# VHH binders against Serine/threonine-protein phosphatase CPPED1 (CPPED1): the designs that were tried, part 7

Target 1, 314 residues: Serine/threonine-protein phosphatase CPPED1 (CPPED1), of Homo sapiens (Human) (q9brf8)
Amino acid sequence: MSAAEAGGVFHRARGRTLAAFPAEKESEWKGPFYFILGADPQFGLIKAWSTGDCDNGGDEWEQEIRLTEQAVQAINKLNPKPKFFVLCGDLIHAMPGKPWRTEQTEDLKRVLRAVDRAIPLVLVSGNHDIGNTPTAETVEEFCRTWGDDYFSFWVGGVLFLVLNSQFYENPSKCPSLKQAQDQWLDEQLSIARQRHCQHAIVFQHIPLFLESIDEDDDYYFNLSKSTRKKLADKFIHAGVKVVFSGHYHRNAGGTYQNLDMVVSSAIGCQLGRDPHGLRVVVVTAEKIVHRYYSLDELSEKGIEDDLMDLIKKK

## First folded at step 20 (VHH)

Design c3 (from r2 with A61K)
Fold by OpenDDE, fold request of step 22:
Formats: structure tokens, C-alpha cells, sequence
Structure c3 (fold): chain B 314 residues (1-314), chain A 119 residues (1-119)
């Protein structure tokens, strides 16, 4: 769908890429930059969670609107502008076919339309977006609404890979789609190796792991040991340095060899002690630095000088 | 081991007030949403109120809105329910319950405390 078809709201990934970042202009290193990462606005979860009925809840989401609006406002105030704003899945609470899905979707679209037009949106799919067991239909719906579920794009010599991690969790109803992504991913990782990209970064919803590659299977909050190991090894072999995710509604993460797993807490419902917030990710030629900010901190103080200084050093 | 112990129940007249307390131990209290649920005789358990980790969010069943107030003291690991303008329909055993992210449900509650509202 052309930008016109998208109702002029925001650029959506199409053709497994993001037009906002032309590869011809973005394939070479151009200097340090930063982007903003959010996760799990998940309109409808807070109230549903509060009642202990997440499966049938979701009839109120005013708090998530407020929080996401605050996030958008904070982002829009940043100077210089971030290269993009990525949302790492679970955009709304209502899963496919569930009540309030349409209303939640429309409200989120409305809120996201307020993001500065110079800040492209990168949207990752989560289990609430396409279902715990995705189908061709649910994936198609997502793609129609938000853009491609997996894609790549270049920013200043850095290759970004957006993955549909639900294909790794439960592809039982769409094995062909999973296979297609697998093949695509292998091709992208090959490109990363061959072109010697400055960095390769992965976005997905479900974490590889929360603390350690060897941790027990959670069967929800992390991918299985076999799956996460296979993916991690592929990423490491290709030179991927960091994987970002949401899904956990807590900050978490760990390191496996040369790969960092970064789990970012939520814009929406918090399950632990973390504040509602966003992660600032600074990319230099040599390293990737990231820091989680509360919405209040980011709104009131902006990005701290030590991080900003990194992006000023060309 | 996760422990929740309710107290403060009793017999009151309609229009009266009670203050329930729940002592929590065996887990990181301030890392969890907490709730009150109640069960009247012959009825199932129903949700009454919930409070987020720092008290930022409070939610109530419609029938208790304006009358009940949920609160918590994370230093004391204690959950509270202030019940004003009590009605006969509020008669139930009240339980303190932990919302646990694994399973996305209430996973622990205490023995409960009896609240009886009668003339």
C-alpha cells in the first residue's frame, strides 16, 4: 500500500523493507545516530490485568492512551530528532477476533499519528497483534494494518532486522510463513556478513532469553532453549551484536558470547518495578549504547549529556 | 513461601465502616499488583479492587466505587481496604490476592477475613 493508502498516517514496511530509509542512501556509515525503542503499549492490558482476567478484559485503555501520548510528546521534543521510533510488539491488547480490537487499533493509530513526520515508525508484531498461534489470516491483517511483519532496513551503514518472533514460538498453523521468514533471514544475515555492515541489530517481540541463554524455558516470556540457541548462533555468526525485544513488561537481558539480549520494559502495563518508559539507543561506529528512561525523565530532562555527546562525535 | 494473612473483618451495621489489612511475606511485595477479592455465601469469588506496585493505579468493582479505598504500604508489606458505607450485599469473606505475571492470574490468597453487614 502506498503512503496514500496508509491514509497518510505513517510509513509502513512494504516489500520487506522500509521506504523511509532508501538503501542506496543508508548502506554506508554516515556517523553516530540514535533511535527510540518502546514496547508493549498494549492498549487494554492495565485494566484487564487489574481484574485478574486478561483473557476477557480490555474494555478500558485510557491509561495506555495517556502513557503513549506522553511517550510521543517526549519523542517529538527531542533534539536532534531520533532516526526512528520502534515499537517492539503488543501494540494493543485485544488479540485477533477479540472484542475492542478495532477500537484499540484506531486509538493507537490516532495516537501514533502525532509522532513527528520526520521520525519513521518501525512496528514489530507481538503475540497480541497476530495471536499466540498466528495464521495466514492474522498475519495478513497485521500487515494490512501496520505493515510487513518482518523486514529489513538500513540506517547509516547499520542493518536493522525486524522479525516476527511468533513464528519461532508457535508456527503450527502457518509453517510455510515461518519457513519463508527463515529463508529470508538467512539471506539477510548473509548480506550482513558479505557487506561488512557497521552493525547489525535485530528487533523482535519475544526475547531469546531473559537473563541467560541457559535459563529454563518459560514457555511464554522466552523462546525455547533449542530455538533461542539456534537463533543466537545464527546471529553471532553473522555479526549481530544486539537483539531488542519487549513482551516481558520488565527490563531484562544478558549476554551470550558477543550477542547482547536487551529486553525493554513497557510503555503500558508494568509487571514489575520498572517505570513506564522508553529506551534510548545510541549507535556509534564502535559500539551500541542504550539506556532506559521513564516517560517522566525523558519528558522533563530529555536525553542525558553523556549519551548526546556520543552522537555529536563524528 | 508466599504468605498472605487477612485481618480486620467483623460484624457491622449497614452504613458502618471497616478497615481490612493483609500482611504479605515470602515475596517481593512491591514488585506485584495486589488485589482484594470476596466470596459471599453460595456465590463465586469476585474481584473487588486492585492496586499497582506503587499505588499509581487503583481499580474498583462498580458496586464498591466511592465507598471502598484500596491502599498499600510497601515498607510494611501490607495491603489495606478501607470500607465505608457498608451494605448488606458487602457481606462476604474477603481475601487478599497476589497478581502474578506467570499465568497472568491470582496465584495466592490468604485464609480470608469475614465481613458481615447486618442490622
Amino acid sequence: as target 1 above (314 residues)
Amino acid sequence: QVQLQESGGGLVQPGGSLRLSCAASGFEFDDHWMSWVRQAPGEGREWVSSISQKGEYKYYKDSVKGRFTIARDNVKNTLYLLMDSLKSDDTAVYYCARLYYRGWKFDHWGQGTQVTVSS
Scores: ipSAE 0.933, ipTM 0.972, lowest interface PAE 0.4, mean pLDDT 95
Fold by OpenDDE, fold request of step 22:
Structure c3 (fold): chain B 314 residues (1-314), chain A 119 residues (1-119)
Amino acid sequence: as target 1 above (314 residues)
Amino acid sequence: QVQLQESGGGLVQPGGSLRLSCAASGFEFDDHWMSWVRQAPGEGREWVSSISQKGEYKYYKDSVKGRFTIARDNVKNTLYLLMDSLKSDDTAVYYCARLYYRGWKFDHWGQGTQVTVSS
């Protein structure tokens, strides 16, 4: 156990990578595996939402604690263990400089510390984490608290890219940071192409699109047409097969050419008919299969046999 | 077209009870949080209560906790507010409101129903 593990500190991304997965050991295909994807625990949103004042609300988050604890418990019971647990942004509700940010952060940390140590955490930044208009300061705060805002790591020959999608939404106060990510991303995508990775998968908070690449701009729940097209084309050219996101608090998705956009509903506040839940993502040599589970289903029944069978076929 | 129609208001004495109803149409009712808001004379509109899509979550303004109960019937596309132990301060026009995720706000409400609590 690393000294950091003993101290209850998360294995945070640093140096634009995740130490939990040494590249030297993880660059080749080793067989099927699965990981768990959550999104938008967003401590504080449910109550704030209920009052119709999301901007000034957020003084209660007991429900989100309960829900996230249930998620963690469900994950910890899974056998075999998932390779990692990714949270696709909006970790808490309070944006930088807003009330209850510290308390919400500490409570989320406390809850997440209960995740099995053998299950690395992958944390994606959302707009509530770094602001609708991020600055160097808000990004730095995030990085200090949760780890690098963008990074890559390998698992069994699959390249995972974590992106800060807020740089695509509004980089007006930190254009140099956006540029740096852009350059980094180009390099990573080049690596993906050159090394012929088994798969390349992207995690980001804001969806490219909800249903179609040609859909209208939502101005909040999706990236602009010009931005999403440019990114999608880059991803496709590099062989990226799937982009996962949160932000929408609904399950959604679509396909553009050979690229799948998968929007996962929230652990926390639900805006539609979806239950609180997690997505199970199974990765085989040939395909990526995913399914959304309610927290209750996952807790009571675990992962269904048809998905588990895919993992067992080494 | 989104439509909300409130009913059930009236004149009651302090300590009395009323049951408000809201008929919803023109949208997927069970896909939305619903709320009651009220506006007293000379005052701004204030939030009273909200209920999640399936009724899993119910929230109340502090001043009405223990007295008011929000409920919904998704089969009938109807929102309810049971008001017990009414007080003079509860006098207001009560509105049914849809909480809409695009814009993160109440985007529709009805004409309202008058509730008057007086001796």
Scores: ipSAE 0.933, ipTM 0.972, lowest interface PAE 0.4, mean pLDDT 95
Fold by OpenDDE, last read:
Structure c3 (fold): chain B 314 residues (1-314), chain A 119 residues (1-119)
Amino acid sequence: as target 1 above (314 residues)
Amino acid sequence: QVQLQESGGGLVQPGGSLRLSCAASGFEFDDHWMSWVRQAPGEGREWVSSISQKGEYKYYKDSVKGRFTIARDNVKNTLYLLMDSLKSDDTAVYYCARLYYRGWKFDHWGQGTQVTVSS
């Protein structure tokens, strides 16, 4: 069960699941739905980036507050309501033990408390959340603050898997935690196969790849070739159709066999030409359709009719 | 190949003004944050100002706030720095610099342009 903190505006994952979605009610297909995906609000990055010193920067994050508030407001106006709002990691800029971490965390919590109570939050951990080299301590801190770092939940016959992708990048200081997730994931994927779920979808922070499974290692923005191939094959074998991520602060993606890799740009700092934005993901019995919106577009116009029509065809 | 070429420096009196320009080539200019950095005699290189891809965000070193204005023309692939109310402490070689996401740092700058503020 998700523990609601005192005044519990949002539910956190606990016990490797999300109580907002009881499995007994959500394990069967009930019709089309949609959810909202954001990535990298990363309070503190814009200013830090501007100075060319990301490692020591992060003393200002008013812009990220504004942007995330705009995102929340846009989401709250949507009708019908999205099933949930997922943030694909790098919630704040300050890594564990770094200055302003507490203040950034509290401000993000404050902003996220404004999300409609009927819209559960799904929080994914990124490298800024638990460190480039996570430890048992940094993972514990994350779990205490935001909820379980990996977990699963059902929505209308669709299995959602949230993974800690930092365990795939550098588990050197917490190999036992990585092993635990590996075992857990294998079990979850087995369930996906056995129950013939309508869809299986993965959320993680670091992309498997940006454009192609065979692309060169970027050493930061994608997982290594060996790691990504192993994971991709495992996902495909289990029937996973799509992996969503952040981390790149650019829209990217590609396909490998029947697996789609979707990299969403950031709510916060943009490294390329993309606007600050959110991704709308529509799930039907037959397919998963997604589209990236600028915050301005989503705020002013909402979701376009062609996507809404897919949801209304219950 | 990435190229940055600064111009517009010179000798001015305290309180004077200069306009620096940076011509960029060899990369997608409008896909990158751009910055000005400077190096005074005997000092290390320091950040002065940055501007986002479309100019949505502008940041300045505290000592130059209210006096300097960063701008860009993405059609001309040019970065600008308008410097007003110049002070002796602004004397430095000024460099145009690209912020590059791979490595999260300034990865390219030009030869620089000398700015001297003296009575």
Scores: ipSAE 0.934, ipTM 0.972, lowest interface PAE 0.4, mean pLDDT 95
Fold by ESMFold2, last read:
Structure c3 (fold): chain B 314 residues (1-314), chain A 119 residues (1-119)
Amino acid sequence: as target 1 above (314 residues)
Amino acid sequence: QVQLQESGGGLVQPGGSLRLSCAASGFEFDDHWMSWVRQAPGEGREWVSSISQKGEYKYYKDSVKGRFTIARDNVKNTLYLLMDSLKSDDTAVYYCARLYYRGWKFDHWGQGTQVTVSS
């Protein structure tokens, strides 16, 4: 199946917006609603990890195909349908220029075409998708394949911001691209503050922090202390309630003032004890409630009654 | 303090079998992938097999696939390697190794157990 045949599910963000959610239809509160967050399908990582050499492995990804197919089928069974499905980065394992990247990409596209056409996809760039040291060329490749690397959209009076978080880790080969995002972000945050939107939510691959804003810098799993504090303070000033991330392949997070950092575990390779899973995120007028489900739990039992009651509340 | 201790090696004829064990302590065993790595005389260390946290994924070097079986017991914190149809080129010191995500590599090794296959 071609990308054109998957069009209603496989939207590419363009012009810093997402056409699946036209702003004129979504600018007013129309909740409650919910969405599904997954992270790190990362086709190829399980095999690479098994050999202890993630730089020189990843020539097999059948397990990630099966797991992501299971995720898609679990999502397709949900009733009422989620408003969208966001994949929070590291779509595939092979970085730009590495072997198997094309094959991993085509297999993930094939799997994602099976998402129910009524459920739009939101795709976030991860360090494996654009490289640890991105260039204009690697960012352009991502955008051709998956859509814009940063953009915003509205759903039911809630502003969602998707960021290319690798610019905050290493923009040394693309400083102008980082500065363009910085300017755009300041504009979006100003809009969020002026409009007094119901909520504002950020998706980015790399977490601000894993446990605490004051934690030590970790092995690439968090942003540096100066960077994360600067971003967090901007988000808080603009009224952003929560940042969702992947990257850690473990559930984690914490709170800094009134900002929640939520790190969601992986669909693909698990680096700890968490099961392969997805996060259900419920948005009400008052709050954002979320819970991580294993793929088996979600497929067999659906969403638990307490969350479902919030979703259906009128 | 992470500790890994291998046992079960020995002298075996070609076609024979051995069962290696690795006792683990000082960390949450079921939070990590575990591996067997071997080193033949005069050679570098060579990955042999790995097993996921709960045993749901098992991987083998092509030359041992079908002959070796990796297993773990998370109650006893023990890693195993069942070796069948041993060949002379399986002669090596066998190490138990822990995979650790901070660094994306093996971060701890045991002292090793010698396996010698000769007629």
Scores: ipSAE 0.613, ipTM 0.851, lowest interface PAE 1.8, mean pLDDT 91

Design c3 (from r2 with A61K)
Fold by ESMFold2, fold request of step 22:
Structure c3 (fold): chain B 314 residues (1-314), chain A 119 residues (1-119)
Amino acid sequence: as target 1 above (314 residues)
Amino acid sequence: QVQLQESGGGLVQPGGSLRLSCAASGFEFDDHWMSWVRQAPGEGREWVSSISQKGEYKYYKDSVKGRFTIARDNVKNTLYLLMDSLKSDDTAVYYCARLYYRGWKFDHWGQGTQVTVSS
């Protein structure tokens, strides 16, 4: 590992892995630990939403800068430090080819540079990052900027899978890329079954469902019923316990058999009554416990005592 | 069932002030961003101002910044537009509009209230 890569601001996922967590060091249970999940900083959306013109890039994002800086500051104050900070998609608002995309990207990079260097970033692709109808070119642009769009890594005997969920919504212009992810995913799920991991956890931007596996497809914010059932069944069969998502800009979720779908609200623009916030996710030997905090709560009060007690138990 | 009803328009001299109100019913008012949109004679609708669910974010068209103030009262389910330093170019029908996340645009409008600025 070169000194530049070890000291860089982003440990970009490459080769379908994340070098910040080498598997040989992370193969044995080493919990409890916790991580922070944020979603949808989406620089530009608040202004675009305010005018009802969300199909364009949004020409102002100072509020999202301030909110994401607040999130970074809250995370940097946490003690003990979280194991990593995952951003669960829609990093910026402007889709490929739209105005302001470069500027939004550079501003988010600047803000994320302030994350404590001991806390690795895990970046998940969202529909705004790669487009609603991705192509090989839009996926390559994402990968150049942020790292691989799908990959896996281990932390303390727990397998984490990061998926490009847009391939399950619309791959008509990149069917070979979707096929590659499908093959890779089957391999990773086979590894999860064979190894009998402590836990297996999925990050993907688009939720499987918002409330119930059987809900109607008329929700813009979920995967189609046939698609989500196929994925959920594969996850359950492999022992995946939870899927974390963003995209909805509201807290939501439910349970299908042994699988929890957790939809986390936004750092950026809120489409409902939730406050801007982050989710604390605690991993113990037996279970995964999580709670959504407003940015103000987390900054002022830190993590509540009941979660902190779980983090500190051995 | 969603109902938006504007009031408070009228005839005003240049430099004058008006306060527009919009009574909202049939939905969870504090779950939505709300907006004012206007339509001058012979022209299309023009976005004027928007306010977030709890009023923490307020946005204005450049031509009205510093003269108009958007506000909301979530107890009374009422949206306001406080207009000051009115100019003849502000003459229009003013509509109250609701932003809705399914569809990512305005989904309901009021009937409008006429504002006329003339000597």
Scores: ipSAE 0.614, ipTM 0.852, lowest interface PAE 1.8, mean pLDDT 91
Fold by OpenDDE, last read:
Structure c3 (fold): chain B 314 residues (1-314), chain A 119 residues (1-119)
Amino acid sequence: as target 1 above (314 residues)
Amino acid sequence: QVQLQESGGGLVQPGGSLRLSCAASGFEFDDHWMSWVRQAPGEGREWVSSISQKGEYKYYKDSVKGRFTIARDNVKNTLYLLMDSLKSDDTAVYYCARLYYRGWKFDHWGQGTQVTVSS
């Protein structure tokens, strides 16, 4: 038992992969499974938002702790266990160099340590994690704290790609890092094509688009038209069928050709009518089905039978 | 067009009470956080209170905690601020403000309603 297993420390992505899922064991289809997707626990945002000063706020995050704890508890109660729990960025509210960053980070770590050890964590970086304009330093800090900012892993013949989407938003202070990811991504997508993976799924923080590939640039909540089109085309060419994201604090999404963009609302602060919640993603040989649950619903009722039936059909 | 119309202000003595209302129109009221902000003469606008879409979360400026109560009626598209134990320092124009996710800021407020607390 590695010293890390004894201390309740979750495994971090290293070497651009996740050790919890050895590729040698996970590269072939083994049957239907499901995972849980959360986004934007963003400790500190609710209070900051309430004051209208998100930039300087963030001194309170008890609500986010409660919400995230509820999420963790709900996840831990699920039977069978999800294959993993992915958080699609904005883990905390305090951006690099901002007050309360350390405290928020430690509290989130504490909360996440309560996740069942059999449920690996997949952590995606958001703009609050590495900054709106990431630097080598902010990226390094993230990697040190949470693991690699981009990486891939296999689960039952499905290739999962975690991307740092801030490199697509504003790479001006770290163009070399972006280039490195670009090259890496091309390699991964090539692998996806060559190995004929059952599915390829992308996790990133910033949505390609919210509703349509042709929508106007929102300058914040979606990637630019030129960027998202390029990425979408690349994904489609490689056979990627679904991109999951957070960032919007609302449920949204759309389809472009054979690519689904799924934007999940937040565990933390809600900007719209959505409840605090998690998304259940069921993966079968033929399709990927997902549904957003409120934390209350998931805690009280678990996953609905129609979804569970999909994973029982071996 | 987004419209916010405040009402309910007036002159009250210290220790008195007022109930402010804000009629909202032109947007999905229940899809937004709403806030009260105030501006005293010669001072900048300051945040007073906020309420989430369904009232799950309520936040208050420290100076008004225990005295002010924010509420909303999403059926009536109305925001309220119950102000008890009013103090002279509460004298200001009170504005209903929408917290808008695009830009992460208050993007709309009404003409305001004058609250004057004076003996």
Scores: ipSAE 0.933, ipTM 0.973, lowest interface PAE 0.4, mean pLDDT 95
Fold by ESMFold2, last read:
Parts: structure tokens; C-alpha cells; sequence
Structure c3 (fold): chain B 314 residues (1-314), chain A 119 residues (1-119)
């Protein structure tokens, strides 16, 4: 058993796989199960935002520490335990080369070590983690710290794909890395078409769209119209039913044909009216059901009875 | 159109108090962090204080901590700054500003209200 399998919650992805869920043990349907999705803890953003100077890293992040500790404690109380906890990008605020990045990283690692050892952590790269214009160097730094930037894994007959979505936003300084992900993705989508997997699910930081596939481009909060249509059509053809994202710091989403785009709000800084929170995602044989909870709701009341009934269904 | 209108400035002696108001219209006020920024003659604009959408987080520049209080009323769409223990260094035009995530900057400003601290 590798050191990664024996370690705590940091089962870092390597070789385009996740050792916490070996494919030979997870290829058959074993649901229902559920997982927890969080996004954008982004240590440093609240202070940087408060001063209107988000380019310089933010020199305080005690609020994000408190909020992420609250998230971890809420998750640790859940019974039955979730299959995994995914953080859907923007782990810290300071981009590569900016002040405070090391300190923000160390503090987030410390907070995440408190996650129950029975709950593997799945880490998705965001634009703050690898830069708005990633390079081979910034991607390598992420991979050393958190694990592979793109990979796949199986849980109970469901194929999960984790993508580096910054390659779709701005690959100009790393075109060979984008090409490698494109080829790998085509192979994974071919596997999804050829296997009778129960579901196929994508995690990526940047949403395809916020409300509708035909919406206007909205700064960097959605992928460009041509890019998102091409990617959505590939996902639909392969039988992918849902994409989960963060990045928007607000809840959003919609449906394009039979593909759901689910945008989840932040653990950290809120750019709208949503409370700080987490999304409970329940996977049944027939469908994927999800609900966003504030940190206070989840901590105090746990998961609502209707979702718990789905989770406990034999 | 987004409109921000400040009021409540004036002449005050050192140690005195003032209450600034900013009436906001033309946007969803409780969707935005709001800030006070000031500008002394011949100087650039200086961030003073910010408040989150629902008032959960309030931040102050170190030189005003303990003396200034930021507040908002989301029913009346109004931002406030209570200034106490005023010093001559606080003399400036005070602007109400909206933080906007597209561009990650202040994107709208009022016309300002003059605060003058002198004996």
C-alpha cells in the first residue's frame, strides 16, 4: 500500500489517478453514496477584496481559516460519512509569485489535516492556484503541492473527471500542456462511452455557463461561448450528466440538453447574497441530487431527512 | 444608472464627531460590499473602511480603528460612516464607493463630502 493510501486526507492524485479509490475496486455500482462539494476557500480574498486591491495577495486570512474550520467540523459530524470531500478550486488567493502565497498554503494544509481520515480529499485547481495565464512552472508547483491538475477516478461505478479548466481560458503560455489534457480527456470520454458506468461527472473550476449555454460571456466567470459549446457537446456525447464548478462565488447553473451545469458558492468570500456553505451531492442509481447548505445549517441540523432517505436507501 | 450621493460633511473641531451618509440607487445595494475612501488636498485617494453585503465583515484602515464606525441600512439603501475623535489628519473629501467583482476594484464613486477638522 503506497504512502499516499496510508496517509491522512491528502491522497494526492498521481499518474492521472487517485489512489484513495482504486479502479479495480470501484468499477461496479455500489450506491447510493454521497460526497461534499466546497469551493473557493481562497485564503486572503476577503481582506484583499475589502481594500479593493485583489492583485496583491491579501495579507490577512483569519476569516477564511475560521470558515474552513467550520466547514471541516460540519463535515466531520456527518453520519454516515461522505465518500469524499472535493474542493473545487481557488484553494488560496495569492497567485504564483505573489506575497503571502506560502503562508496561505501552509495554513490551508493545516486546516484540511483536521478532516476525518475516513473522508478522502479531492482537490481541483483554480485560476488563483495556477495563475490566470498558467505556465509549465506554475502547473508543476500546483502538482507538487496538491497533486495532479487533471485526473480521473471511480467511485461505486461512477466515473469522476477532474479538469484543469484554466487551459480552456488561457493556454497561451502552456499549449503543450493543454494538448496533453485534450488527448487525455478524449481517452476518458471514450471510456465513458464504452463502459456502462452508472454516471459520469466532471469537476472543473470555471463553469461552462452560469444560467444558459447561449448567455453572453461574463468576464472570466464563464468559458467563452464557442469553447463552452464545444466542451458541453463532447460531454453530452460521452454521457456526462453534470459538471460541478466554483469560481463565481455565488450559486448558479442551468441545463443544456441533458447536461446540468452546477455552480456552487464559496466557503470563503461571498460576492453576492449567498451564505458561506457547502453542497451535499447524493448519487443514486437513477440520478444525482444536490443541495447547498450554509455552514451554520449543516453544523446545527445536518443533512435534511429527504436527502438522508436517499443516502440510506438500500 | 448607478448613483451614490454623500452628505453630512462639515467643519468640526479636533475631538469632535460627524456622521456621513451615502444614498445609493440604480443597483442592488445589498449585493455589494461598500466602502468609504478619502482624499486630502494634493494626495491620492486612500481607502478608509469597507462593509460586506449584510454587514458581517467590517474593515478599517489602522489610523481610524476605534474612532470610525461603518454601517449600512439595506432597507433604505444607505451607507454610513460615524466619525468620532476627529483629528486634523482626517481632513479630506470623503467618497462613497462600490466594490465590483468585474475588475476587482471600486467601479463607482460619489461626488464626495468635505470634512474639515480645525479649531
Amino acid sequence: as target 1 above (314 residues)
Amino acid sequence: QVQLQESGGGLVQPGGSLRLSCAASGFEFDDHWMSWVRQAPGEGREWVSSISQKGEYKYYKDSVKGRFTIARDNVKNTLYLLMDSLKSDDTAVYYCARLYYRGWKFDHWGQGTQVTVSS
Scores: ipSAE 0.491, ipTM 0.799, lowest interface PAE 2.4, mean pLDDT 91
Fold by OpenDDE, fold request of step 22:
Structure c3 (fold): chain B 314 residues (1-314), chain A 119 residues (1-119)
Amino acid sequence: as target 1 above (314 residues)
Amino acid sequence: QVQLQESGGGLVQPGGSLRLSCAASGFEFDDHWMSWVRQAPGEGREWVSSISQKGEYKYYKDSVKGRFTIARDNVKNTLYLLMDSLKSDDTAVYYCARLYYRGWKFDHWGQGTQVTVSS
């Protein structure tokens, strides 16, 4: 563990992998499991949004703290424990170089330290984390703070790929970093095929699409048609069955051929009718089932029996 | 087409009260944050208050905290602003505004309603 890790709040991805899941122990199917997916805690957005000035807002984030704490508490109560807790980007609101970034970061770290030690954190980078136009510097800062921006890990024969989707949106200031991820991704997808993984799952911040691969470009909430098509085709070819994302602050999704795009609403600011919540993702040998829970539902009732039954079946 | 229509403005003395209403149509009202903004003579438009879709979150400009109350009725597609303890500095045209997620900004407002606080 690097000196930075020794002082760290939690295990961070390093060397393009997650040490919490040794590949030698996790490359074979072991039975059904589940994990928790959150997105967009985005400390500072609610207030900023309320004022109509997201660019300069973000001076208050107590609501996001409360919400994220509730999420953590709910997760910690789950039995059996989820394999991991993934946050699909936009961890805080303040983009690189913006006011309150340090304070928001520290508060999020504080909140996340309360996650059970047996539940590894998987952190995905969003545009608020590394900027709309990422640079080598902003990416480095993210990596120093939260861990690698793209990496893979195995859990019970399932290959998980974490991608920096901002490289697909605007790599103009760091084309070499994008290229590196592209090459890495190709290698990982090859591994997925060669090793006949039980499943391959992708985490990224920006959705490929919200409803359909053929939908119009939203110029923010989805990747461009050309980009998402290329990625989707690569994923499909490699046998990836599902892509999870945040960014939209609404639940959305669709299917392209045999690839599911699942957009999870936010822990933090809601832009639509969805409650603050988390997604429970159950992985069996045959399928991946997921359901969005409000924080209240998850806290009060836990995971519903029909999903739990899937986990118990070996 | 999105339509917002403000009403309830008028002339009041300092310390008086008004209730503004905004009738919304042409969009899913309960799917959006709504806001009040105002523009005083010779000044730019400023944010006053916002309310989330179900009223879970309410935010106010510091100068109106404790005096103004934002509310909404999603059944009636109506936004409200209760204004108590009005001050001369509250004199402005008040607009109902929609916060729209595409663009992350106010994208629509009505014609406004005049609020004048004068002795």
Scores: ipSAE 0.933, ipTM 0.972, lowest interface PAE 0.4, mean pLDDT 95

